# VHH binders against Flagellar brake protein YcgR (ycgR): the designs that were tried, part 3

Target 1, 263 residues: Flagellar brake protein YcgR (ycgR), of Thauera aminoaromatica (c4kar8)
Amino acid sequence: MAELSTPSPASPAPLDGGRGDELEKFTLRGARQILQLLQDLITHRGLITAHTGGGHSFMTAVLKVDEERGRVVLDPSPDPQANRRALAAPRLTCVTQLDGIRIQFPLVGLGEGQDKGRPALFAPLPAEMLRLQRREFYRLQVPLAHELSCLLKAEDLARKPVEVSARVIDIGAGGVAVVVPTGAAEFVIGGTLPACRLALPDGEPIELDLEVRNLNRQTQRNGTEQLRVGLRFAALPRAADTRIQRYIFKTERALNAKARGGL

## First folded at step 14 (VHH; from n1 with S101T)

Design p2
Fold by ESMFold2, fold request of step 23:
Structure p2 (fold): chain B 263 residues (1-263), chain A 125 residues (1-125)
Amino acid sequence: as target 1 above (263 residues)
Amino acid sequence: DVQLVESGGGLVQAGGSLRLSCAASGFTFSTYAMYWGRQAPGKGREWVSGISGSGGSTAYASSVKGRFTISRDNAKNTLYLQMNNLKPEDTALYYCARGETYSDSWDEDYYFDYWGQGTQVTVSS
């Protein structure tokens, strides 16, 4: 791009600009395929993270598809500010998971209204949906009963050292995703957190270095706001790697995907 | 409306320095982490550097660490990139970006929701 025009504020771009071509093979554009996928999300009552821009998002769900009007109906946030951001956004980027497959789709022209007397958000059906099977690592959704936590050594908003006990929501061979209370600490993508401690149920906590890979301010379905942080393991000792993989294996066997399908 | 306007690019000889600026408007600048990225001719975009909202935390790509310094002036709503000891491989369109990733996984690429048009940096031998 020798003479670039001002980029559209509604068009997020990955840092490796050519990745868009790789994503094309995962893009569904057929109307029938899109309707079926939306219906599957409704049937599974899947939670959707709706990105409104600027690192803001809220949790929602597709409540129904109105084929006659060509619209999708979304659950509004209990937080009025999240709804205002969504309505003001030129594009709502919806991200969710169905059967371990990442689903992503844009909604344009979002409007507010009512569905059967309850507030709802409406948008035209998306013209495309990504159905992306590209996670190279298995990710275990951590049961709440395990209370898996990671002690993060970070800085607060006043640049003072702080230790934050973050709940681990998923874990894989290469990293963890955690949630922290908003305002508890400040992070930057690409930053490192040395000497954090991952507490597994068996044995002493694992000391490890973590790299911040993603950050998202999420308004949960109940209206509370948390910071979701994706953290990659830096260099893991083999013993730590073995313990993590053993935890994942044992936990999945104990959960038995069929017996725990709703958990 | 959210606006990010980069400036300060130009032609410079290898070993030289440039200071890029990104003027921000339309949002509360101090509450957002800000980032620099670059795109070399015929290549994809690369993350270069990031800085937290307060300015207390910074991060750099290994290819620029020690040579580039990210900073911000929250009173002026301005993000900076001081580039020293420039090399021909630093030739690229440099852009600033606001926001956080859309990814929910530690193994996926970064995405930003707003970024500027960019300023060209050309480093000659």
Scores: ipSAE 0.361, ipTM 0.774, lowest interface PAE 2.5, mean pLDDT 80
Fold by OpenDDE, fold request of step 23:
Structure p2 (fold): chain B 263 residues (1-263), chain A 125 residues (1-125)
Amino acid sequence: as target 1 above (263 residues)
Amino acid sequence: DVQLVESGGGLVQAGGSLRLSCAASGFTFSTYAMYWGRQAPGKGREWVSGISGSGGSTAYASSVKGRFTISRDNAKNTLYLQMNNLKPEDTALYYCARGETYSDSWDEDYYFDYWGQGTQVTVSS
């Protein structure tokens, strides 16, 4: 009577790998993005909880961004002890909320001084800021090798109709992010780009209407400026949706296989 | 320093008109799309309208389409919002915003890099 050893249930793969990747999607590392967000905090007078460790925190605000010196100016605590703790801390964890979105960023190298004759705290600009956005759609980062493009029908600075071939950076069920050369066309958030053409590897381009949802100027490593444009699918035929979903699925599968050493 | 200063708000009766202005400084105005947003009491910020740098392209929220007109004078570094046929639901603090965002979300509210202090528009019944 051979005791059939019941195969031990495969331990669920540690969920830790997926959470890190998800947070990365919400992490801003671009210098300009960071500056913009900090300026936004200033503009909105966002109160910040600065954590110094050991369960201690104090309330502060960004008073100024000094781009020339690469530093942020913070409002000191009215409590001298809190300021001492802050200055002694190797790292501050700053937490705030803007328009209902949680923002978190680290500050290191805190110092004290004066800004316009008032006591202030100074720190180098954060290298990263976490902005927890609610994304409705998964976004696949498009492999460069796929060379996905979207032909955008837009207007140039002279209001002349132009067609711009834009590289697709990411794609989801709800839209695409593209990059275009600066000055190639004008965009306005909330505007519609009709009869655009999304090129997928599996066949003829998909004609679709796109809504501009976000605009961000980016400086490449080579110093060239480009415009990142977030585009929502305004009108997507069912057949097109199916193709997009298929592409995303296939690509994701391939990427995962490669990551596992299978390709 | 980037500055946006709104003006032109006030009290108006339903069906009336207002023209808002936003004076911009501290950046090359013509190179940025500009926007109007509003925040009604107890509500979040709402996108109202946008205009491209050259003024060639415009966009409107469905709630204001056909009633509001966005325009700009790049020589004066000024953004305008002509509001016609105003309704009580248009009551809000109206903000001017510069046209870059750090958000890459499809569905989120528009997050612009700079906002003014706003001008109050109150529409009475």
Scores: ipSAE 0.537, ipTM 0.834, lowest interface PAE 1.0, mean pLDDT 85
Fold by ESMFold2, fold request of step 23:
Structure p2 (fold): chain B 263 residues (1-263), chain A 125 residues (1-125)
Amino acid sequence: as target 1 above (263 residues)
Amino acid sequence: DVQLVESGGGLVQAGGSLRLSCAASGFTFSTYAMYWGRQAPGKGREWVSGISGSGGSTAYASSVKGRFTISRDNAKNTLYLQMNNLKPEDTALYYCARGETYSDSWDEDYYFDYWGQGTQVTVSS
């Protein structure tokens, strides 16, 4: 009935699935793997946020998996309104983390019942679970002194071609994150920026095609807005890949040596 | 309050066309990239298309490129999806979304901060 007045930390919002092929490699569909992952959530006492449309959610947990009947048993909310919303919803999107890895799965056909005389919520086992371990690659936070930049070939607000020199914030084997002043250019997630140039400290800039993966507005202390743009490398040649990995390795070693020498 | 309301769905025969609309309110529409996504029965959500705030840049999933056209009318705060040469595989709930991502890095997939209720498109053989 009554909610706590103090705000809770924000729970991860459900993933919309921006590109179907990208999420498929993180999607478990094997019955044994799904059962094991649900059991791991039980063992680690994973707290789950169950979402419905309209911004409503409640906290729950998987109490057990009934493999014989092909269903999961969930902890009901102490808030009767949350339970009513869950039972009325055509589906729940369950979101949680296990050891820092995002886990998401749908439950459909949610019903009310009892488990050993105690109230419980029931649903068929999900046919799929997303186990999103996105960051397989090391991500170097680029030292400001290196002045790493990436020249982007984009369009401005008037739909005219523009070249924007964007500061590189981090870099990994698969891409870069850059910052651009808001209004310097426009981007769209899924768009390709051809023939961009990544400037590393040694050698000539690397010419590469980039795909826009994410956009995030940020307001600086002085009130100006900037846009953080996540860019994935498309079809990176092996020589370019080698140069990028060598830069990352050398810079990481230098940063680690400084940190140890200062302790 | 941000609101996104889709319309224009329906039943259509394979090879046919439909035009979806998304009415937007509660934010400065022209400054945001906008997107269409879809969810087929028994499948996960799929990104379909995106368009920049000015409308100058577009992007499409490979499955719809050449058949679908995204557009916007910033004077009317409306996003459109023209769908031509429809196939049974295009059957899905179609929703529009605003293009502010939750992620701050290059290796994460998209989070939309707002999306509509969706409009059903059914393509018969």
Scores: ipSAE 0.309, ipTM 0.761, lowest interface PAE 3.3, mean pLDDT 80
Fold by ESMFold2, look of step 14:
Structure p2 (fold): chain B 263 residues (1-263), chain A 125 residues (1-125)
Amino acid sequence: as target 1 above (263 residues)
Amino acid sequence: DVQLVESGGGLVQAGGSLRLSCAASGFTFSTYAMYWGRQAPGKGREWVSGISGSGGSTAYASSVKGRFTISRDNAKNTLYLQMNNLKPEDTALYYCARGETYSDSWDEDYYFDYWGQGTQVTVSS
């Protein structure tokens, strides 16, 4: 119950349907694939947002797979009302990530019971699981000490041009994710931000055109709201591309060296 | 609960115009970017247009740019799509959507957290 105030990123909303059959290639339907993915979630103790409909959700986890009975075992909510909604819902849509890859699966026929003498939720194994591995590029989580930033040329809430220095939280060959305080600027998916500047530790900042690809509201552990903005690099000159990839490789090597040296 | 209700569809001749509306409820409308998408018979959903929370920034698919105009009235919690010079290829079920996506979409197609039931637009030659 006390975990309701634990700091965490905002839970992702479920995908409510792709474009035709686009999601089919990411959909696992084989029993062995499903069992293996569920076991991976158990091993990594993945936090799952279970959506009951009507904008309601609760946090859970897969505790085990009961292969003999063909069921998954879920951690119940400490909030009894959330458990009642889950049991009353015709479908529970579970959303989580595993190693940065979005996982989504439906559970139907949810029931109550006990596992090892404690309350648990049970459901038949899902008939399908979405494993949305759409990333073609490795994404480096930028160390806080680097204070990497990107100067965004956007508009404020009054529709006036504004420059916002946004902290870069991850970076890959194809783009960056940044955070800005909610209300500092406005964005729209599909919009283009021309002549932004990415500040890397070596050399002059890189001038980039960026395309907004995702927007996600997040609540920081101190209650402050921020906006996570996923930005794709538009046509990138080879020199800029080389500098970005060099930063990624050098930083990853440095992080690996620290992990081995205990620093 | 979040609810999006589209209206304003109908049958129109090629070259004609329609104005779609989307009534929003269950959330603070003015703080969300909003979107229109469409689904033609036998095809997947296609992104059409987006607009920022204040309305200051817009984006359009290349197939509709110059013909369609997205707008919003935050006092009425309503999103609009003005569609001019309609073509038979614009025939589709049109949906409005609220703009919150999962974090790993930056090099993939758009996924949104809520879509309405849609309003049918049929363009006859």
Scores: ipSAE 0.377, ipTM 0.793, lowest interface PAE 2.6, mean pLDDT 82

Design p2
Fold by ESMFold2, last read:
Structure p2 (fold): chain B 263 residues (1-263), chain A 125 residues (1-125)
Amino acid sequence: as target 1 above (263 residues)
Amino acid sequence: DVQLVESGGGLVQAGGSLRLSCAASGFTFSTYAMYWGRQAPGKGREWVSGISGSGGSTAYASSVKGRFTISRDNAKNTLYLQMNNLKPEDTALYYCARGETYSDSWDEDYYFDYWGQGTQVTVSS
């Protein structure tokens, strides 16, 4: 008979809602650190999702930091309704990433105005910024040409078994990240997907048990939604580990060779 | 706006039971996995359990497995936690959460975007 209980999450961590007691160690509070991080976002033209509440958000960017006035200047939305929601919200929760590291910060006291005659949104500098660097494993970004996939054995919205071929977007020693169309299957963080199959370019697919660690809804440019699912290997036999490491090593060497010689 | 309101906490003796409720509004409840978490005095937050949007899949922390049951009623936009055989170690502020994070790492800890204010559960010796 099958297991009688749902497996325990492999890395139980404190539950967090963005107010995070356990996130304190990743929270920057120094004025210099905050200014530098905001400047890095400006330099890299980082796109920011600004959450206004109620499931509403809009895309923005930090245009500049006004150190003299202690303000950050944001790009307004082209949608006037989004701007009105932002101005009415008690806070914005800004989320972005920089070099694969999650950045999150609150803005309060948002105001509307002009910067050099152009519409802009203004807020006091945040008193804190979250810079969440928690990766303990190297992650290879899978080249699109490799078409790596993972067959997931899950359930659809009607609670019926479904097999979903999910595209693998990155892979490391500890797991994979995949994308699936929203609605193709349901997932819950902490849940286990038994007997999934990871297809590497060489050899037979690897049968793996996977644990759901992260779910992220993404809207593609054409308006369709997909779900990014972070999956950790529950147990990894030596043979499977060797094949995965070999794939990573070979792919990195090939990519490095192209970067050096493929001008 | 997204709102999550917990209720059903209280004082119980060890071995007793409580049923927590979480009323959700401001989003399409049935499309989100939902979670219960807790925070004991002077401690960090702890993931307790999760349930998929349809209710077909559940997951539990090892400390509560076999004693707690998560469920949902999508017609009422309500999440539940049935807690049986309560222990003093279960004393905590319990809150429900929507399971949306902006971390894309398979090796990162779990994070939520929206939380309720919580309901206190106190289990006496």
Scores: ipSAE 0.317, ipTM 0.763, lowest interface PAE 3.4, mean pLDDT 81
Fold by OpenDDE, last read:
Structure p2 (fold): chain B 263 residues (1-263), chain A 125 residues (1-125)
Amino acid sequence: as target 1 above (263 residues)
Amino acid sequence: DVQLVESGGGLVQAGGSLRLSCAASGFTFSTYAMYWGRQAPGKGREWVSGISGSGGSTAYASSVKGRFTISRDNAKNTLYLQMNNLKPEDTALYYCARGETYSDSWDEDYYFDYWGQGTQVTVSS
């Protein structure tokens, strides 16, 4: 009776043009290193996207590291359904950023409970944490009040051309991240969206070609699903680049001023 | 549980053709973009091709454009890669991936949530 080795759950695998050996260089497996990195996430209040599988995710944060019990404490979703999915998932894939560095780590054995009388999620400490590549470009988180949008030319589920107004959530010199309602359009990583229009506050929309670089399904706090799309500028005219940079700098300055109590 | 099972790999001579298949289960196949990647010996995994959920949109790496064709049969929950005019440089383990990335970066390499075990393609000179 050949024990059908249950295919090991397909681990998220990076498509890195680099040598597989390079990923090992960025993988932390030491208990102390893991604890330190988790503590850093706590200190910096890093928001974490927890992927529960099935195209679902929720926003969380590491609230505490319990070294005595060997567990991490996470902020539960305000959506009970998201928490149920998380608890039912055999594995969470947590993705975050610290100092411009992408961090990814798995959590298994998620449970719910209370921490100091507040609802919390608990998981054993991750066995490994991956610090992936430094972002080449600074990304500005776009304030909600700015209501930046990008008109995407894509195809709908019926393969008909459609224009979708997508909210821009972050912007950098090399691209944008946008959110679109689920089902509004179809995207494929590596695909090009031609003649899109990025709306900045300072003038007429910028026409540009965009390359789809990533796709992430997200569940909002209200339970609504949306698609996050990472888009690279395929060809950006110099004038457009200047406008984008100007916006980024102006916005960053304003945010910093506000953070310092100047506004 | 999400499962991806690749098949159709083998040994082929340069200039030959292969058709890879990926059987998907454990999720609503038609609602996900699907992808092929490959990993050559001693190299990292690279993106090869992608197809939208409906199959209306496709994308290809420059290295395979005009030679490879990605397609899908949503009724069969199967992804395909037709590979024509194969070259020794195409020798790799070919993987099927589901169309959700864990990357939040538009400037980084692709990172997918689920991959199969892969099927070996060897192109001899």
Scores: ipSAE 0.486, ipTM 0.818, lowest interface PAE 1.1, mean pLDDT 85
Fold by OpenDDE, last read:
Order: sequence, then structure tokens, then C-alpha cells
Structure p2 (fold): chain B 263 residues (1-263), chain A 125 residues (1-125)
Amino acid sequence: as target 1 above (263 residues)
Amino acid sequence: DVQLVESGGGLVQAGGSLRLSCAASGFTFSTYAMYWGRQAPGKGREWVSGISGSGGSTAYASSVKGRFTISRDNAKNTLYLQMNNLKPEDTALYYCARGETYSDSWDEDYYFDYWGQGTQVTVSS
């Protein structure tokens, strides 16, 4: 009876520095954002794995957020040894999932006490929380050299119809992310942009309807503000889907070939 | 500091109407799309409606389309949600949210950067 040694969950690999920019977009640092996410964890009674280091962890939950005192209240482990490790640790790494999304946040300065007469662990509010969204669709980062664009039919700030040529930054089977200058057009999440035109390198633009799924203001290195818009393909003809898939496949192959030194 | 304060919730009978308000402060209100979301007990937060900064563009969840109307008064920094023909399934804590998202997914629920405390809407059968 070979004891299948369940592989010890690999310590989360140090977030490699190149992924730093990618992780930054998933990192919440706003006080209200953090409070809201913690409150959501409370509401959903999310179980949290708290890592104390050395391969040790215990299960906990956020019991309360004390905004006045700027602290989070955690459920202590039923194992006194786990609690001792937690209190001795310079940092807890808390990992949980909410709505299928992995959430990670550090807690430092852990203390023990009582909340409403019950044993509890206390920590200052985390300075940051990482929300790692799972992407259902592979997203190809569009090479700048391809100059992929999408003509968006929207309204400007004066509610006048406007066409905005937006640079496509990523593309997948389900949609595109584009960047537009701030103020070029107004968008609303859940809104539909009809009869847009996606320009692929292989032929005529594809006409399609787009649904706005996300909006994010970004400041470029040069200080210029731009709006990132996530757009879902609301209605994609089969022929268009085939072209998009072909483009993605071709581009990926080219990128991989280049990475292997073949080009 | 960004603040969103919802009001106008309450108990209403099925088929009734409510008008929610959200008072916004701490940012240039007219430059942001604004949204309503709701959270029913034991369920996740659901997107309900959105309106562009100027108010020219609106969007609605399929579940509320034709019954709810989102509007805004930029001079008053106030967002509104007129809810007509309310149903028991509309029972939820209703939140006002500012028009920035954490999610870059095309398929996932909407996560916004700022939410109010919410106003409770209860629809009795």
C-alpha cells in the first residue's frame, strides 16, 4: 500500500519580477477596496488558509473588520501550536477564494485577544490584497508591431456619436481589451457598442457588436492617462470567429518561434 | 475621500415601486460612470444597472430591464434608480458603485473600486 505522499502544496513561487506589472493590476491598495473585499469574505464565510511559513498553515476566517481600530479579527485555530506559530510569524500569508477568484493578502503584527468574550486573533488591516482573476479565455498580448485596432462606435462627452480608433492590447476568443485616450468617448459597463470594426492584419475589418465589460483608468509612464476597456464579443459570426482564432494561432506560433531563436 | 451613500430602500409589496438615491462625494462625479449593484442574502453581488458620466448611455441587467431606470443629476452629485414592478426576487441590499473595475475578464461578475454601504430593499409577496 504505497502511501501516495500528497505533494505538499508548493510554496507560492516568489512572484517573479516580470510579473510585477501584471500583478499590480490585480493588487488592491485602496483602504475602501480592502475593506470591501474583507467584508465580502465575511459575508461569504470564506475559509482562509493562513500560511505561517516553514510549510505550516492553518484554517481561519475573517470574523470582523474593525474600521475604527484599523484591524481585522480572525478565527483562531483550534490547534494551540498553530496559533503560537502564527503569533511568532513575522508575516501571515492568507489565501482564499471568493467566487472562484483567488485572493491573497499579507497580515503582519498578529496578536491574540478576545472578541466578545471569545478567543480571537487580531492584525492590522492589510496594506494590500491581491485578487487573481482566472481568465476563462486565453488572451494573446497583441504585438505592438501588428497595430491591431478596433473602431469603436460610441458617444462623446457631449453625447454625440463618435468613432474612436482604439488600439487592441489583448485579444481572445471571447473579446478584446483596448486602450483609448481619456475623454475620447464615454463607456458604461454592460453597454453595447454596435457595429464596431476590428482590424486584423489578414484582411478587411470584422464588423461586430461589443459589450463593455470593464473599465480601468491607467496612467502611462509619461503621465498621460488612458482608459483600458474590456470588450466582449456580443455577437460574433462564425467566419469572424475563425479569423480571430487564426490570427491568435498564427501570432502565438510566431512569438514562440521567435522566443526559441527560430526567427 | 470617495463617499457613496445610498438611500430610499425599504419594504414594498410585489408590484410596487421604489426610488433609490446615491449621494456621491470626494470625486468629480460627472466624469465617472456610475452603477447599481445588489446582493441578495447568501448570493454574490450582482450588477444591476449602469450609466455613463454624461448620462447619455445606460445599461441594465436582463433581470431588471424594462422595470428599472437608472438616472443621474450631475449638478447634485446624485445617482438614482427607479424600480418599478418590484418582485420578491429583487429583495437585496442595493449598492451604488463608481465606474472603475478590478476585473479584466469578459465573463465574470463586475467588481467596482468603490461601493456604498447599501440600502436594503425588501419586496414582500
Scores: ipSAE 0.527, ipTM 0.836, lowest interface PAE 1.1, mean pLDDT 86
Fold by OpenDDE, fold request of step 23:
Order: structure tokens, then C-alpha cells, then sequence
Structure p2 (fold): chain B 263 residues (1-263), chain A 125 residues (1-125)
């Protein structure tokens, strides 16, 4: 009877310092974002692997978020030795998946106690959570100097048709992210904006239909609030796709050349 | 504190109708797009419908288009989902969500900043 050695779950590779810029894009630091993600973990009853170091881990779950006390409540291990290791560890590395997306977050300052008369582990809320999203398309951060814009056909708060010139902040083969002043227009996720015009530096604007995919309120450095809108290309003509790809490649090349000190 | 409280769920036969409500508090309701999502047992959360702050713009998932109608009463801080011609595949926990995402993904599921506790809808064959 060959004991099928269950492959030891590979210790999450230390977040090597060189991937820092790429990981930053997937790191949540906003208090609301963190709380929401933790709540989602609770709702989904997701099992979490908590790594205590030294190759040791235990299975846990987020039971509750205590916003008033700024702490998370975890399910203790049925193994008392695992709990002792957890409490002795300076840091827990928690790893889980939500809807197929890998989530990783640190917990520091673990303690034990009682929640509603049941043994529980407590930790302060994580300062950051890593959500590794699979992006289908590469997104180029548009240099400010390029002043790319997209004319959006939308409705205002009075349900009147409006055209809003939005600054493009990132672009990919699948869509664009734009910023608009708060209140300039109304958007709804899943909605379609027909006959919009994307301005590229190489010629006439491209007419295209856009689908709203995400909305985020952002505060600028100057304190002004703006709305970030993620827009997917609903239907992109081949010629337009070629132009967009050309722009992306040209811009990336220029940015890389500059980064290498060639300019 | 932002609060969303769903109601109106229940057991209904296939072909039947339900009207869900979501009572919102703790924020300026009319300034946010609002959304419905659902989660069936053993499945991920699915986006169902959205409505702009003023109610002028609406969107629907292909699976519910023509059967569901989203609406809102800003004076009452309430979001509604009229569900007609319900099917067994519509069985899910239905959530109300506020109109801000914490994801910038173009192709992934929608993640919103606030969700309610949900109301259970069960459609029997």
C-alpha cells in the first residue's frame, strides 16, 4: 500500500522585491476595500491556509470582522499545537482563493480569546491584501504628456445626453480606463456607451462602442474628487485594433528606452 | 455606516414573479449607481442588473434581460428588482450593492464596495 505522499502545499514564494511594481497593482490598501474583501471571504466561507513559518500551516477561516475594534476573528485549528505555533509566530501569511482569484494577506499580532463563548483567534485588520487578478489584456499606463482622450456619449444627472471628454489613463487591447469629473455624467456598470470617440496621436479619432466595467471614486492630490471609469471595447474594428496596438507598442518602447537611460 | 438591507425573496414556482427591495442608508443614495447580484449554491457571485443614480440608465445580464426590471425610488432610498417569468436557474441569494468597485479589471466578476446580507430566492420546477 504505497502511501501517496500528498504533495506538501508549496510554501508561497516570498514576494520577491523585484516584482514589487507589478504586485503593487494588485495590492489593496484601502480600508473599505480590505473590509469588503474580508466580508466576501466570510460570505463564501472560504478556507484559508495560514502559514506560521518553518513550513507549518493550518486551515482557518475568517469568522467575523470587528470594525469597531479593528480586528478580524479567525477559526482556530483543531490542533492545539498548530494554534500554539500560530500564536508564537511574528506573522501569519494567509492564502486563499475567492472566485478563482488568489488572495494573500499578512496578519500580525495574533491573539487568542473567546467569541460568543467559543475559542477564537484575533488579529488586527491587515494593512494590505493582495488580490491576484488575471488580466486578459496588458494595460499601458498612458503618459500624461500624450493627453489621450475619449469622448464619451453619456447622460447627465438630468438624463440629458451629454458628451464628456475624458482623459485616458490606461489603454489595452480590450479597453481603456478614463477619468471624468464627478457629476459630469452618470454611468452604470454593464451599460453601453455608443459611438464614443477615442483620440490617438496618430490620426483621426476612432469611433467605438464602450461597455462600462468598473467605477471608482478617486481623490486627486489636490483634494478634488474624480471618477475612474473602466471601459471595455464592445466591438473593435480590425483597423482600430491595429492602431491601438501600434500606439501601445510604440509607447512601451519609448518608455523602456527612457528607463534604460537612452534618452 | 453604509447599510443595505434586502427583502422580498421567497419560494416561487417556475413562471412566477417576485419583487425584491433593498433599503439603503448611511450615504447619499441618489448619487450612486446601484446594483443587484446573485449567488447560486456552489457558484460564484453573478452580476444581474444595474441602475444609474438618477435611474435614467439601466443594464442587465443577458440571462435576465427581458424578464427582470431594475428601478429605484430615491425619495425612499430604495432599490427594486422586479423579476418575472422566473426559472429554476434563477434560484440564488440576491444581493444589493452600491455602485463602486474595488477592482479595475475589465473582464472579471464585479466586486462592489458594499453589499447587503442578501435575500433568498428559490424557484421550484
Amino acid sequence: as target 1 above (263 residues)
Amino acid sequence: DVQLVESGGGLVQAGGSLRLSCAASGFTFSTYAMYWGRQAPGKGREWVSGISGSGGSTAYASSVKGRFTISRDNAKNTLYLQMNNLKPEDTALYYCARGETYSDSWDEDYYFDYWGQGTQVTVSS
Scores: ipSAE 0.381, ipTM 0.771, lowest interface PAE 1.4, mean pLDDT 85

